# Designs tried in a protein design chat: VH-VL binders against TBC1 domain family member 23 (TBC1D23). Part 3

Target 1, 182 residues: TBC1 domain family member 23 (TBC1D23), of Gallus gallus (Chicken) (q5f415r38to219)
Amino acid sequence: QLPADLRAKVWKIALNVVGKGDSLASWDGCLDLPEQSIIHKDCQELIDRLSVPEDEKSVLLLDIESVITFYCKSRNVKYSSCLGWIHLLRPLVHLRLPRSDLYNCFYAIMNKYIPRDCFLKGRPFHLFRLLLQYHEPELCSFLDTKKMTPDSYALNWLGSLFSYYCSTEVTQAIWDGYLQQA

## First folded at step 6 (VH-VL; framework fv_praluzatamab)

Design q39 (from q0 with heavy chain G33A)
Fold by ESMFold2-Fast, scan of step 6:
Structure q39 (fold): chain C 182 residues (1-182), chain A 121 residues (1-121), chain B 112 residues (1-112)
Amino acid sequence: as target 1 above (182 residues)
Amino acid sequence: QITLKESGPTLVKPTQTLTLTCTFSGFSLSTSAVGVGWIRQPPGKALEWLANIYWDDDKHYSPSLKSRLTITKDTSKNQVVLTITNVDPVDTATYYCARIRDYGDYVFDYWGQGTLVTVSS
Amino acid sequence: DIVMTQSPLSLPVTPGEPASISCRSSQSLLHSLGYNYLYWYLQKPGQSPQLLIYLGSNRASGVPDRFSGSGSGTDFTLKISRVEAEDVGVYYCMQGTHWPYTFGQGTKLEIK
């Protein structure tokens, strides 16, 4: 299990975002997408599930909503709740990164790791399974008991990199192992 | 195998702090994707969710009651404690603790027997 | 907060007859992962609630086959194919898709 301070450094190195510039430096900060109300609602629901002091939630909410909004604007993609992006942000927000690093990490995951073909069928999937089994043997046993093949649950879990079903600590431990191997 | 049991005072005076303890067996808050929540039911009324705590110490509170609620756990004792400050007669209810598994797959799948708390002078 | 509305509030039924309870949510409960985080609980008189159905349609361990859940999005149904005397109590739906968790107002099932 990686210590919390070391995790932020290791993930930034693995995602190749050390020394990257502030991608949002010249952005006007406008939260004005047609689907902005959906983005806001999803971000609020994520923040409501976090155990952070009440006075820190407004800053964190703005950072998360800004990250999604800027990603959509800069990449010319439309937001939809069904994409599961909010769950990818959960492990990252626990690192307490500056907004620029949060965006760079989110961008790297979205554009380097999520679209990988080998994720479901290759070595990365096997590494995720081994780490999940090590940290959550009861969950693995439960999935086996339900007679679910790895392919059947991986299609649903892969889009969130297990963050929907696992705790923040377990998800971060899984990502620790995967990012170190990738 | 899985059991939960609530304990605490049966009578509390208005303005005091109510402390309830949930003691459980058959699972641990240290090794699996589990949590424990508190739900209350005023006499003759519907169920109302109060708070959740998970093995990773993530805590969630009912927004309407958040300023009065504190939830903590003692993993070594298999206990979860809920504290409600500044109680008044409308807090009279049967209080339940219940298990949560996997943050969404199973929610409140095993419940304690409940403990009736009356708030009066 | 998501409002959960149950109907009917009172359901008298003759033993052996089928029964159905409706639960409607103010917003969609369908998650991006393809699941409806909708749960059904039964509270028998003087007892604690017990889980009947999880994720909209899956029976909890030990729950008789006569119970079934269906629905998606905002409209859900709990069906009992053949009501038995032991089924009397108050039925609650609950949503876990959106924070905070919210319960319906309850449906009291009584034997005629």
Scores: ipSAE 0.000, ipTM 0.460, lowest interface PAE 14.3, mean pLDDT 78

Design q41 (from q0 with heavy chain S32Y V34M)
Fold by ESMFold2-Fast, scan of step 6:
Structure q41 (fold): chain C 182 residues (1-182), chain A 121 residues (1-121), chain B 112 residues (1-112)
Amino acid sequence: as target 1 above (182 residues)
Amino acid sequence: QITLKESGPTLVKPTQTLTLTCTFSGFSLSTYGMGVGWIRQPPGKALEWLANIYWDDDKHYSPSLKSRLTITKDTSKNQVVLTITNVDPVDTATYYCARIRDYGDYVFDYWGQGTLVTVSS
Amino acid sequence: DIVMTQSPLSLPVTPGEPASISCRSSQSLLHSLGYNYLYWYLQKPGQSPQLLIYLGSNRASGVPDRFSGSGSGTDFTLKISRVEAEDVGVYYCMQGTHWPYTFGQGTKLEIK
């Protein structure tokens, strides 16, 4: 397994965000989207699950809310809880990245690792199958037994990169393998 | 910095196979999210997409031309090759290759200069 | 296949005046990932096309801020706030949400 102290560095390299700079540097920081209350609630729920000192939670909350808000503003996309973005942020937040790196990693995952048409073909699907088998062999066998096709479960799991369905530790281990090989 | 250049025959006879090569520099098709596509433009007409190939060898073809098209890559040579079988005069066009980055965030952000292919007996 | 319809097809503009080009798709281009995979290209006379706008509203590197893209779903607009002589050429929209990729028929911008 990847050593914990190297994980943040390795993921930043794998996601090609080293040296990318701060995309939010010129942003005015306004959290003023029509759906801002939903963004705030979802981010607060994520932060409340973290085993960190209470005095650090407010900074992390601001960071993840800023990441989502800036992403929505820059991409002209409306936020909705059902998009599952909070689940993608969960493994990244546990790395305690600076806000600029957090945004760059989130952006890379959104546009490079969650492709529109390649979930069920090629490298991403193959890696999903192998990593699921490695970390959750009993679940893998159960899904095969029930004849559940990849399109009936894998798209939702890949869309969140397993974050919703797996523990943080398991999700991070899966991302370690996925990012190193994809 | 980033360049693409098309090469191949400028004149092809009807029924023959047309093979075009795109040679590029400044990026690699081993990089996640990278791809190269082919687009053509008949004289005085609009742009028409033909095919894409991606870093993971995923391929997409124009359905109307799919039976005639083959796209391949050689990652080590920085080349993408498009083959069109059984050409006819309506295939006369300027053929372009262009880069795709971040798996569709940037589609055709850099283009080659284009190569005019005339199909005539 | 998704049909992309541009209007107008011919756009004569006096230098310094604004210009606006419409692009309509036969189906929604809004993807489940939250993106409109819509692109604008400029082909100057005798040159290869160049990317102006990606994902509906984002300016490509080196594109002047007088260019802007807007819209979502099936209705998209490219605006030029103040047309310059260097802006002459044919403008194309393209959708990449659905296979196959399809281009509009083009809008020729000419200086009067």
Scores: ipSAE 0.000, ipTM 0.483, lowest interface PAE 13.2, mean pLDDT 78

Design q42 (from q0 with heavy chain N52L H60R)
Fold by ESMFold2-Fast, scan of step 6:
Structure q42 (fold): chain C 182 residues (1-182), chain A 121 residues (1-121), chain B 112 residues (1-112)
Amino acid sequence: as target 1 above (182 residues)
Amino acid sequence: QITLKESGPTLVKPTQTLTLTCTFSGFSLSTSGVGVGWIRQPPGKALEWLALIYWDDDKRYSPSLKSRLTITKDTSKNQVVLTITNVDPVDTATYYCARIRDYGDYVFDYWGQGTLVTVSS
Amino acid sequence: DIVMTQSPLSLPVTPGEPASISCRSSQSLLHSLGYNYLYWYLQKPGQSPQLLIYLGSNRASGVPDRFSGSGSGTDFTLKISRVEAEDVGVYYCMQGTHWPYTFGQGTKLEIK
């Protein structure tokens, strides 16, 4: 098992998506939201940065756009680039999951693992802080120096589970530690 | 259908401990995502959150009252219990319990009828 | 803590006329999950609060379509298209974006 294959298996188990059905199976596939052009643009930008074969990019783009569109329709929420969902999808896309697994993982992360409260205490906060300090000590030092409150960075960092501010490798390592404990 | 009902003493003396029980039907705290919370309303005042507990025993307490509050659940009995220590007259209020439908959506959809607790000597 | 401010505090309405209640938060309620964790409740005289609107604009089960919620971020509105006698009571907005969850001070809707 390569690290990437093992990571995909561990994350699917931690997110409780093994054996789950395809939530999009009955969906008509219509990409017709008022914000669809923005969704498409954000997804296209993500795919353009990936190191995947060119003939696979169109399918992957459609899968990612479908995931976001279906999530918006089923949950009755409006899309905006500032929500940072593209940053959450980036680590998942690197696992090269089928669309159904991609959606199930995205849904689980959005609804179980992203904290709503910005006043974090206890083990998850300590673990993420420790992992971030190990991998990105300059950023931790900077935040400590400026005495940034959790509110100042939690909405951007925790809402994206560090995906915006950290490299894919660092973000995946942080998720590895957190999800393995779940 | 879904129902919740609060029970406990209607009169408590200052410095005593108040224990309130929420008994519910039509749902279970064994269901992933479900929770129950406690809210109070002093006479003529606004509503105030006190505490909540989820299916996985995750708990939250009002920061201003944290040292005085304990919330527990008994999943097999469909009950959630709130304990408030060292009560005083400002704790006089109608106490409600309410269901949290889903952790992800945080929908607070069904409330009990409320129980008035008077704290007086 | 997030402060929720309602306006007006008292709202006399003639039956059949529309009514509108404003709710403003001291901080944005729009979370990175895409939701505004904003809720509207009605407390009828002598009764428990009942949910009218959840996540900003979604009607709760059993709530008539004359009720609608709108807004995002810090400014939210509850509208009643045609007020009926049964709509009297105190309306509260509540935020669930950050713990502790906080309520507005209430808007008393009265029939003229």
Scores: ipSAE 0.006, ipTM 0.518, lowest interface PAE 10.3, mean pLDDT 78

Design q5 (from q0 with light chain H31Y L33M)
Fold by ESMFold2-Fast, scan of step 6:
Structure q5 (fold): chain C 182 residues (1-182), chain A 121 residues (1-121), chain B 112 residues (1-112)
Amino acid sequence: as target 1 above (182 residues)
Amino acid sequence: QITLKESGPTLVKPTQTLTLTCTFSGFSLSTSGVGVGWIRQPPGKALEWLANIYWDDDKHYSPSLKSRLTITKDTSKNQVVLTITNVDPVDTATYYCARIRDYGDYVFDYWGQGTLVTVSS
Amino acid sequence: DIVMTQSPLSLPVTPGEPASISCRSSQSLLYSMGYNYLYWYLQKPGQSPQLLIYLGSNRASGVPDRFSGSGSGTDFTLKISRVEAEDVGVYYCMQGTHWPYTFGQGTKLEIK
């Protein structure tokens, strides 16, 4: 288990975002997507679950909503609650990163680790390890004791991540895509 | 302005090693999500992907050619180098390097001019 | 390896008329999160390829709105609503869902 004060540094290193610039610096900040109300609602729900002072919640809400909105606009992708992005953002928000670092970490997860076969080439699934350690450190410790690699449980964990917010059909499609390239 | 340019020998003998350099400007391989790939095209034939390298030094190779291919980068010089060992006449092709703008979406959005390499004795 | 098959191989068109090119994959390109990792490239005579469409249906920067991509899974189509003289060249589809990346054999569009 990582001490709280080291977690942000370790995760930034693991996601290869140390020293990256602010991708949102030139953005006009407009939160005007057709699905903006859904983005706002999902972000608000996440922030409401945090144990932080009320005056800090508005800044965090704006940061995560900006991250999702800019990602959607810059990548030309449509947001849907079923995609489970809020679950991926939750551990990152707890790190209390500046908005630029939050975006860079989210971008790394979304574009390097989630949609591509980097999970399938026998690489260690370090992202799943980090997420498990954050959410279920006791399970992580147990798996280490049994010398299980991230590859051994990544598929089961991925199913759990997506099944909570998505239909069975969507979850199965994600699993099928992974297994198809394994 | 984004540019890429391939350089290397135009004629190589069978069994020799071919080394090609891609020199680029207008972007950096220090930028997250950015990569450079190599694609070849034999005269009158279709495009064939060879290898990719990314900002974090992650590398991918065509499985059929993997034992003969090495891709490396020098981020400070804005260069990517592809090496092909034990060439034969079937490796005669125009070789292109191309940018990968963002790992998840834009693949090969800008291409070099290409360099024709003839493998002949 | 995934085989990409294009049809037709040769496509003569009159300027101003629409054109349509098909691309079929031997395996589904629909991947996790609902993305089809399919790309369309144009190689004009004597020039390098240029990106037209990414992720199945998204138009690349600078590409005219008369170009559109559609399809999902194994069947994809590139459409040009009003062909112009500058559109002459060989069109290639490429899949990036599975390693290795593979290209179709190309479709030569020429003005008649």
Scores: ipSAE 0.006, ipTM 0.481, lowest interface PAE 11.7, mean pLDDT 77

Design q6 (from q0 with light chain G34D)
Fold by ESMFold2-Fast, scan of step 6:
Structure q6 (fold): chain C 182 residues (1-182), chain A 121 residues (1-121), chain B 112 residues (1-112)
Amino acid sequence: as target 1 above (182 residues)
Amino acid sequence: QITLKESGPTLVKPTQTLTLTCTFSGFSLSTSGVGVGWIRQPPGKALEWLANIYWDDDKHYSPSLKSRLTITKDTSKNQVVLTITNVDPVDTATYYCARIRDYGDYVFDYWGQGTLVTVSS
Amino acid sequence: DIVMTQSPLSLPVTPGEPASISCRSSQSLLHSLDYNYLYWYLQKPGQSPQLLIYLGSNRASGVPDRFSGSGSGTDFTLKISRVEAEDVGVYYCMQGTHWPYTFGQGTKLEIK
């Protein structure tokens, strides 16, 4: 297990965001997308589930909502809850990164790592199966019982880096292993 | 195991384009986090960083030289190429390529032997 | 650009005695999670530079323990506890915190 301070540094290095500037520096901060109410509700639900002091929740909520809103505006994509982006943000929020680093990490996951691992690297499926068995043997047993192959579930779960189906602690442990092997 | 070697012309005339190739072994630019940079040293002077290229084709250039520099890679050949346009006698230097261990570390941990390029008529 | 200033520029040392080289940056090199992106390189006569110290204080693989790096922010020191003949060369500090990467002007260590 990586210490918390080293985990943030290791993930930032693995995601190639050390030394990157503040992508949101010139953004006007307007939370005015047509789907903004859905973004707000999804972010609020994430923050409400977190074990963080109540006085920190408003800052975290604004940071997460800003990250999603800016990503949608800059990439010209529409937000939908079913895309699972909230689940990708969950383990990153626990690192307590500044907003600029949070965005840069989220962007890297979305644009560099998810597409590559889903389609270009066959080896990640074997590694993820091994990590999943180590951290979630009950879930692996369930998937085997339903006769789901790693390929059939890994494409959907790899796209969210297991964040939807696993606890934060387990998800962070899986990401530690994944990012150090990627 | 890890080696880098610079190659290119040893003599170039002013105003011409200088092209240098770095050929390496013992590592790959397909490995995440890895990069290769170019550094030069005029005779008797300090080291000067020129450009970096990384596994994901991310590129960084010295701002003072950016308009004259192009860095490219061929991952399958284990090569990185640096091009400098409109050379001047002040570009006379030993040119080194070096490995960046990890993007976040900015570490030039293994260096080539260097190639001396003289810019003269 | 970040200016890296080394002192002294010339360092004659008797073998077996300690040596110390200073490196100062015009801006803080402290970045992300309390790391200083400062590096020390040695260029022996007629050879390519070789990495001695990375991230301020970590010795590179194969570097003798008589070499140590210290400092934070804008003031950094490379120490050699007992200088040996093989340590002759020019020492350079480099910063990687800010673009562009910049090197100090070099310190030439010579045996008296």
Scores: ipSAE 0.000, ipTM 0.452, lowest interface PAE 16.3, mean pLDDT 76

Design q9 (from q0 with light chain S32R H98E)
Fold by ESMFold2-Fast, scan of step 6:
Structure q9 (fold): chain C 182 residues (1-182), chain A 121 residues (1-121), chain B 112 residues (1-112)
Amino acid sequence: as target 1 above (182 residues)
Amino acid sequence: QITLKESGPTLVKPTQTLTLTCTFSGFSLSTSGVGVGWIRQPPGKALEWLANIYWDDDKHYSPSLKSRLTITKDTSKNQVVLTITNVDPVDTATYYCARIRDYGDYVFDYWGQGTLVTVSS
Amino acid sequence: DIVMTQSPLSLPVTPGEPASISCRSSQSLLHRLGYNYLYWYLQKPGQSPQLLIYLGSNRASGVPDRFSGSGSGTDFTLKISRVEAEDVGVYYCMQGTEWPYTFGQGTKLEIK
């Protein structure tokens, strides 16, 4: 596992975001999408569930809402809670990244490391499952007893890299292993 | 302006190795999400995907041709090279290279002009 | 491999009339994050293919709004609201859901 103080640096290197520009530099910062109330609600719920200092919550909320809003605007895609994007931001929030790095990491995960084939037949999915079993075997047993289908994993859990069902520490440990192999 | 141009021999003999170079401008393979792919089209037939290479050197090949294909890049020269070994007449086709703007989301948005390669004795 | 089937294979159209091309996949192209990994390309006579539609329904840069893509899962449609002479060529759908990428057989659109 990686030391906590090095995790941000290692993940930025693994996601190839070191030295990347600020995609949001020219953005006007307007949070005015038709679905903005849903984005705000989901971001607020995520921040409320995190064990971060109260005086930092408003800045983190604005950062994650900005990341999602800009992603939607720049890529011409509509936001929906069922897409699971908010859950990808949870482990990244704990890295305390500047907004531009947060966006670049989110973008890299969305467009490279969560591939369109959902890992259902690929080695990356098997590797991810093995890493989960190594770090959290009881969770793997639980998933097996509940008979979760691969389609459920692909759409709900692979899209969130298991962040919804694992503690932040466990999720970050799994990502440490996965990103070091990528 | 974004441009891509294929270059290589126009006539190759059966069993030889075919090497095609894609030279591009207006974008860089150092940019996250960007890639270049190769597609071919035999005369009068449909398009057939051959291989992709991405900014981080990830490579994907058509499984039926994988043993014969090699794709490489030289980011500093803005070039991508495709090599096909042991060619035969069925490899006669127009070969295109094309840009992948955003990994899997915006695929083959600009294409080269194509280069016709004839495989015959 | 995912098999892509287009219909019709030949489509004669009078200028100004609408045109519709169907594309069916042997497996669902609706994948994670809610995207359909389906693309439409046009190859004009003597020219290279050009991207028209990406991710099922999004118009590529510079593509006129008379072109639209729709559908989800295994059944997709490319529509041209009013065909112009410059739209002549072969239209191909492609799936990007898994490797290898696979194309349909092509639909040749001709002016009557």
Scores: ipSAE 0.007, ipTM 0.507, lowest interface PAE 10.4, mean pLDDT 78

